# Ledger of designs, part 5: VH-VL binders against Mucin-19 (Muc19)

Target 1, 175 residues: Mucin-19 (Muc19), of Mus musculus (Mouse) (q6pze0r851to1025)
Amino acid sequence: STCHVYGEGHFRTFDGESYSFDGLCQYTFLEDYCGQENGTFRILIESVPCCENGLTCSRKVIVTFQDQNIILQDGKVTAVQTAESTDCRERSANLYSIHTVGLYLIVKLLNGIILIWDKYTKVSVILDPSWQNKVCGLCGNNNGDLKDDFTTRHSSVAAGALEFANSWKTSQECS
Key: E = the ipSAE of ESMFold2; O = the ipSAE of OpenDDE; V2 = 0.75 times the mean of E and O plus 0.25 times the DockQ between their complexes.

## First folded at step 1 (VH-VL)

Design p9 (framework fv_patritumab)
Fold by ESMFold2-Fast, scan of step 1:
Structure p9 (fold): chain C 175 residues (1-175), chain A 122 residues (1-122), chain B 113 residues (1-113)
Amino acid sequence: as target 1 above (175 residues)
Amino acid sequence: QVQLQQWGAGLLKPSETLSLTCAVYGGSFSGYYWSWIRQPPGKGLEWIGEIYHSGSTNYNPSLKSRVTISVETSKNQFSLKLSSVTAADTAVYYCARDSIYYGSGELGFDYWGRGTLVTVSS
Amino acid sequence: DIEMTQSPDSLAVSLGERATINCRSSQSVLYSSNNKNYLAWYQQNPGQPPKLLIYWASTRESGVPDRFSGSGSGTDFTLTISSLQAEDVAVYYCQQYYSAPLTFGQGTKVEIK
């Protein structure tokens, strides 16, 4: 299954729910923590303004997988971790690969998650079937049921998209 | 088909600087580490270092004081400079794509240039 | 540095017979977090650059014949050619990519006898 965000916050979840949310902070796009400490990855998104009025001209993507942060920003990929650059390359070889297809950057995580970025506003995530009902965030919970796609960070079902999306705001300071 | 084409001076005198360039065709340059590897005649392989399209480098510590790898992303090229050469630097030099960290989802050195023989005569 | 040592230095095997090459690392190349061995095998024909055969110690590169297989974990690894063919006459190298500097074994020359 596939989840997308593009433009001024147009989302389509894994289970097929569409909604709009134009948040300016950092939000959890997809993770498997879901309110617990035993998760293995997070994908975070931030809107990057390019004009007055806060129009979104690109998205920054941060993938946290084990002890690596993979940052997609300004048309390029940067891997960041606590270890030396040599150790960084060693660890990242275990965890992911990066491909360029045309103007798209594709990040394949060893755990079966594929992230596609157009270097601008569009971010897509493809999950293999093993991830059914194991994820949460702005992409929904991938359980095949539209009725609970608005599951908040606190495991409740939001009445609307705004409440849902705001529940996935991280602790990162907003502009 | 990804092709790596390499060129540079093949005969050097001791103390000179080795300069080799590798150009990438038929595939994406961005998102991969690009390496230099050498092989002295009749001997094994020695990794020299690598560069990412952003300019980030990792070097073999034994060569770090003499080696510089640079990238020209707009031309899909990367280059090796090795200063203060001696007869011990005589080898075939290969450029290679490192798909371990980045690449088509494969791991290891999956594409190689044909090699450039560099001879350093005393 | 991780030192890679291959054995034997040279091996003569009859056509159709099994060839076995060993590789030992001076320290473990197994990454405990993902249980993967950072070990690759290459084939080098005379006058040619090396060609990737196997990565993750046991995963065959696309297009590599089924007769090539890799095994082992931690510090001891094996490349097996189950039925040697004439085109398999080459020098074979193991390589660790666990830590920089990336290092290769000294090579094993496989010949027909």
Scores: ipSAE 0.000, ipTM 0.471, lowest interface PAE 12.9, mean pLDDT 80

Design r1 (framework fv_ramucirumab; at its last look DockQ between E and O 0.03; V2 from the best seeds 0.00; counts 0 for: pae E 9.9 > 2, placed apart)
Fold by ESMFold2, look of step 15:
Structure r1 (fold): chain C 175 residues (1-175), chain A 123 residues (1-123), chain B 107 residues (1-107)
Amino acid sequence: as target 1 above (175 residues)
Amino acid sequence: EVQLVQSGGGLVKPGGSLRLSCAASGFTFSSYSMNWVRQAPGKGLEWVSSISSSSSYIYYADSVKGRFTISRDNAKNSLYLQMNSLRAEDTAVYYCARDHYYGSGSLDAFDIWGQGTMVTVSS
Amino acid sequence: DIQMTQSPSSVSASIGDRVTITCRASQGISSWLGWYQQKPGKAPKLLIYAASSLQSGVPSRFSGSGSGTYFTLTISSLQAEDFAVYFCQQANSFPLTFGGGTKVDIK
């Protein structure tokens, strides 16, 4: 199943719900915490505007997975391992891999999550079947039911996209 | 002074064996992935094999798989290439190279090279 | 396997010329590309890592650019010591592969 966002915040959830939301804060695109403290990953997303009042020119993606913090920004991927080893092959081979196909940058995580970024505004995530009914965020819950795709961070079903999407904001101080 | 000093080359007959050595000094050898790269006379560069800092990840080019064995001894700061069942097409200068990680993800670059060791396979 | 196609295979140039060498990958390699210089009888020397980052001790007349599948090494003003063979190398995935080389000769 696939979720994506592009342009001025045009989303398609895993379960096929389409909505538009053009927030300027950092939001949870996808995570497995879902009201619990014992999740294993988060994917956060931010719109990067062209100017202070401009349209979205790019997106920044932050992936937290195990003890890695993988950042997709400005056409680049940045991650680091502990200082005990400088051998990137030992780190990279165990946790994630990065590939480019045409204009797309693809990050494959060991946990079965594939993140695809066009280095501009389009971000897509593809889930391995093992994640069915285990996720939440702006991508919905991947449970096959469109009726609850607007499930907020607090487990209520919002009537519209604005309430739903704003519930996934990661910082109350951003407005 | 960071350096890689190679030894062990020479002339061998087809089907023979040879072991190449690469001695490291001036850096923490046990923290780096190491590689062998070869260059046939008048030709370009061909990657041969890689070994991670702990020896947990080892890779070979298809042309040498099953015949060559890369190894390292971190206590001796040394990298080795055992070459068996040698063929005429294995004739080349063999370089050892250090793989340096520059803080980004994925594989980086070969920043330190040995001086090269000639291996000639001929009747 | 990722094929690295380097062009031109040879270029004749004079001191002071701008020289551009290109390298094409058969599939995307992000920025995981290195450039190497090899003088006759010597081991290769790293010039550029991560497509565009200049290795310490390399003159600033060398620059690299590109991402994805197309990459360029540029020597902005060729010097006498720059006559050599230049190789690109992808570090995206195994097997690691080099371009065929570009010989820069005296015109």
Scores: ipSAE 0.005, ipTM 0.489, lowest interface PAE 9.9, mean pLDDT 84
Fold by ESMFold2-Fast, scan of step 1:
Structure r1 (fold): chain C 175 residues (1-175), chain A 123 residues (1-123), chain B 107 residues (1-107)
Amino acid sequence: as target 1 above (175 residues)
Amino acid sequence: EVQLVQSGGGLVKPGGSLRLSCAASGFTFSSYSMNWVRQAPGKGLEWVSSISSSSSYIYYADSVKGRFTISRDNAKNSLYLQMNSLRAEDTAVYYCARDHYYGSGSLDAFDIWGQGTMVTVSS
Amino acid sequence: DIQMTQSPSSVSASIGDRVTITCRASQGISSWLGWYQQKPGKAPKLLIYAASSLQSGVPSRFSGSGSGTYFTLTISSLQAEDFAVYFCQQANSFPLTFGGGTKVDIK
């Protein structure tokens, strides 16, 4: 199933919910932690405004996977080792692949997650069926039920999209 | 104050063309998604088209796809609807409308409306 | 396309009455629903957004409730200026769709 965000915060979740939210903070787009300690990845997004008009001109994407941060910004991709990775003998070099196809930058993670970025505002994520009902964030929970796609960070169902989206801020200090 | 002022309506024969205009004032036009909504005489509301603030994302109702074109000129604070190949079924009052924003998010609910422009398609 | 079904199509009411209008979506739309009031010869006016949030300047006698597929607009004590047609509208996905309208008329 596929989740998208584009333009001025137009979202479509895995289960087919659509909503609009163009916040200024960093938000969890997709993760498998979902309030637990034993997660394996996070995909975070930030809107980058245009200098003169305040509209979203691009999105920065950060993928955290297997002790690495993969950062997509300014039309480029960079991979950074996390500070806590001290034993290099167990680390795999084949955690992900990166390809450019036309205007798109594609990141394929070993765990069956495919991220597609147009180098500007559009971010899409495609999940392997093994991720059914195992994820959370702004993309929803991928459980096949539209009615609980506004599941907050605290495992409640939000009354509206704005309450839902605000629960997925990565820092409560950002307003 | 915040307002939308419409123009460009009229009577046209089937197969003809017409262009509607909507002039915005009192707010930062370039920051809002805009919409066209129509209402046939004595009937309900039908959403026609939507355009994002930068014109990057445009949507149409199936009934008008390929015939109508929505556009905007942010420098002139103006929204347009070019209507081609008009049919009797297109007869309606056409409203331009601004998306309601709550914080940073577009709600695709319409908080400011133009006064409406009558389009009559008749032979 | 998401179909929006309003009931009743019309209701006759007296000043001071509690009026309830319902709106059903053919599939889940979460809280992506707005309510509008339209008076003869005028453009619609937004009353409620995100299913239950009152638009600024709208009297507190108007309230919205519901989520998913079932939504209600309530006018707690009908006033003379409330005789109008009311529409719901889903904002979940394109194409955006409106309900057929409910006419609130004087008894």
Scores: ipSAE 0.000, ipTM 0.464, lowest interface PAE 18.2, mean pLDDT 81
Fold by OpenDDE, look of step 15:
Structure r1 (fold): chain C 175 residues (1-175), chain A 123 residues (1-123), chain B 107 residues (1-107)
Amino acid sequence: as target 1 above (175 residues)
Amino acid sequence: EVQLVQSGGGLVKPGGSLRLSCAASGFTFSSYSMNWVRQAPGKGLEWVSSISSSSSYIYYADSVKGRFTISRDNAKNSLYLQMNSLRAEDTAVYYCARDHYYGSGSLDAFDIWGQGTMVTVSS
Amino acid sequence: DIQMTQSPSSVSASIGDRVTITCRASQGISSWLGWYQQKPGKAPKLLIYAASSLQSGVPSRFSGSGSGTYFTLTISSLQAEDFAVYFCQQANSFPLTFGGGTKVDIK
């Protein structure tokens, strides 16, 4: 299953629901153990506004996986260890890999999740079947049911895209 | 009307077997995770087992693991609990209960309950 | 396993009283907590889910609050039909566990 975000906030969930949202905050794009404190990964996204001259827009992506933070920004990928990590490079070698294919950056996590970024506005996440019904966020819950794709972080189904997306703000203080 | 109607249970000797059934009506049974919860006489509630909507995920309490088997037949809107090698401490009212969250792959509270079935294990 | 400690075990109150029941988890369970009401010889009834969400059909005098390890159920003005046993339950991780229960009886 594949989830996409592209352009000015056009989303396609794992289950195939399409919606638009152009929020300016940081949002949970995808995570496991929804609503719990023992999640194993989190993918966050932020919209980066275009330059004043209107040349380029981008989407910032932050991947948290174990003790690694992978940041996709300004056409580059950087890795930052958490405060609990002592040897980031040695640990990261077994946790994820980064590949460049044409214009795309590909991040492959040990848990089987693949993230594809075009260095601009398009982000795709690919899940294997083992992730069925185990994820949430702006990408939906990957349960094969379109009707509940707008499940909020509060385990309710939102009436619309705006309510749904806003529930996945990483901070409610962000406007 | 949304409801769960239970059947089965009764008196059995230690080491014996029983099968509980729970019939669902008034909702799309195949879209909900289902659970079994038991309550010993005069005691609190104890979770027994859970099964996801498609039976892809099954969980058991350690106290019943290897002895009890949860299953469902979505075509018949039915939930089952096969209880083998029963012990005196298994004596309780057993409830089937629906997970509150529609299409849930995550855990939630139980919003619909059966009427309960008494299981007595005694020599 | 996550232990759920419920307090008090019993409380005597009068009609119109404000009643508060607490539930503490041995570890963080986020907001995955439910509250149930049980009357003698009956199955439990869901009152609150996700720590603070009121179940459909439940009177507004019932409310839930808390996150992490500390949770409360409040009855703002106790009614005659509210005398019962109340249970909390965590739905954060398996095995699912319940509190020991709180009996609300007439003063």
Scores: ipSAE 0.015, ipTM 0.598, lowest interface PAE 8.5, mean pLDDT 89
ESMFold2 (binder alone), look of step 15: mean pLDDT 92; pTM 0.947

Design r10 (framework fv_ramucirumab)
Fold by ESMFold2-Fast, scan of step 1:
Structure r10 (fold): chain C 175 residues (1-175), chain A 122 residues (1-122), chain B 107 residues (1-107)
Amino acid sequence: as target 1 above (175 residues)
Amino acid sequence: EVQLVQSGGGLVKPGGSLRLSCAASGFTFSDYSMNWVRQAPGKGLEWVSSISSSSSYIYYADSVKGRFTISRDNAKNSLYLQMNSLRAEDTAVYYCARDRYSGSYFGPFDIWGQGTMVTVSS
Amino acid sequence: DIQMTQSPSSVSASIGDRVTITCRASQGISSWLGWYQQKPGKAPKLLIYAASSLQSGVPSRFSGSGSGTYFTLTISSLQAEDFAVYFCQQTNSFPYTFGGGTKVDIK
């Protein structure tokens, strides 16, 4: 299944729920931590405003996987080791691959997650079926049931999109 | 050569404590996540604990949480397992092991220590 | 917790035989699976990582395949040094879990 966001915060979850949320903070787009410390990856998103009118002109994407941060920003990919190591070309070659197809930048992670970025506002993620019922974030929980697509960071079901999306902020200091 | 050399095992009574050590050589210890794995006599392998290269992330098996503490000293190229409140079911050969990928939490273990026997009996 | 079910628990084989060992995960683990060989009194030795990649120094007669929940280790032509216990391990999520082991013994 697929989840995406584009433009001024138009989301479609893995289970098919659509909603709009135009937040200016950093949010968890998708992760498998889901309140635990034993997760394996995070995909974070941030809206980057236009200098003239404040509308969202692009999205920055940060993928944390295998002690690496893969940053999608300004039309390019930068891979940075977290505080755990300095240089590992062999590791990068084995853990993910990057492909450019026209305007799309595609990142394939060894864990079966495919991330597609148009280098602007559209971010899509495709999950291997093995990820059913194992993820959370703005993309929903991928359980095949629309009833609980608004599952918050606190494992409750939000009544609306605003409460749902705000629960996935990575910093409580952001508005 | 790349190797892990273990010490600190022995016989201890239930409720006792023991500290295992694992000395690394032949590679940059501070680049790798390290692990403890145990194996009871005649049984299979059981993962015990993992520690990231900078000690920022530490994980334990439920069976040892609150009793065992994993730690490392990168300046000394050493990994430790402090074992408190030992029980008869903790009797096993304990192995220290290195993650296959530097910094990785999801690679299997490519370098193993020789193993240290821990026997908990009265 | 992800449970790893390994089969068979033991197999009797002759030199030159093709030996196949399977490992099933209770949940999808993508390709986060390794295979080990363990001989009596020794530490385990890594054979395969990322489900299908040969560890350096491991003979090419060993191969791994599979993804998701079903994985296979194959020894294409069994040799005398291959009589050992084999274990699979998932490293997709904590706690890391191992299969119960398969003993490959002489017929």
Scores: ipSAE 0.006, ipTM 0.489, lowest interface PAE 14.0, mean pLDDT 82

Design r11 (framework fv_ramucirumab)
Fold by ESMFold2-Fast, scan of step 1:
Structure r11 (fold): chain C 175 residues (1-175), chain A 121 residues (1-121), chain B 107 residues (1-107)
Amino acid sequence: as target 1 above (175 residues)
Amino acid sequence: EVQLVQSGGGLVKPGGSLRLSCAASGFTFSSYSMNWVRQAPGKGLEWVSSISSSGSYIYYADSVKGRFTISRDNAKNSLYLQMNSLRAEDTAVYYCARGYSYGWDLYFDYWGQGTMVTVSS
Amino acid sequence: DIQMTQSPSSVSASIGDRVTITCRASQDISNYLGWYQQKPGKAPKLLIYAASSLQSGVPSRFSGSGSGTYFTLTISSLQAEDFAVYFCQQYDSYPLTFGGGTKVDIK
């Protein structure tokens, strides 16, 4: 199962629902927290404008996996450990690999998640079958049912895409 | 100093079972992924299994999948490999190895001394 | 699975010689490659990670180079303690795989 976003906010969820949303804030694209504190990863996205009437030129992607942030921005990857006060040689080793295939940058996570970025606006996530019905965010809940793909951060079903997508903003201060 | 001390090897008949142990000291065990790598007599190295720092993510080589189980006890600073349905092809020195991290890198910076496992009638 | 091919399988060299060992990956692994030294009866020891980064405590006569599918380990001036088998290892993806090894015989 695959979810993607491209261009001016064209989304297709894991369950096959398509919608459009062109927000300028940071949003949760995919996570397994889903209102609980026991989650293991988050994938966040942010549209980067190209100066003309708010058109999206690229997307910034942030992957948070345990204590590490993997940042996809400006055509490149940066990995940063989140706890700057600790000795880095004592931190957890997590397997993830980053490589380029043609025009795409691919991040493979130890937990069976594959992230594909065209270095511009298109971001795709491929999940192995073990993630069925264990995720949430703009990509939907991956349960095979289109009726609840608009599940908000508050575990309610939104009537429309705007309400759904706005519920996944990471900061309430962003409009 | 970092130390990985192994035990639990020996001679076993085909179809038998053994459990290998690896006791860690000199570092924060719960912060590192751990691995098992084996080497048949006179042959090269073969990766067997990996376990994440928390124990939540586990990988196996196809040759041992369904027969071997990797586990860890972070409170005891110990790594285990439960080996079932052993075959002659499993005869090897088994090493435990620490996965080292700078960012997302995974390679083996410290190794145990090795434990010989012989599967023979 | 990613296949790692090492050459040569063995080399005999004199103290002071420059020794070069090659490792080829069956597909692009970027720089996710390590080199290990194994002495008879001992566990392997990490020499190089990320294709070219020298592990702490390893003598500067060891160096690694390469990216993608072609990698080399160089020992610039062979010493008696360098008698060993050397292995490359990819860590781009599971399953983790090693090269077949190169035996360096001194003398």
Scores: ipSAE 0.000, ipTM 0.485, lowest interface PAE 15.4, mean pLDDT 81

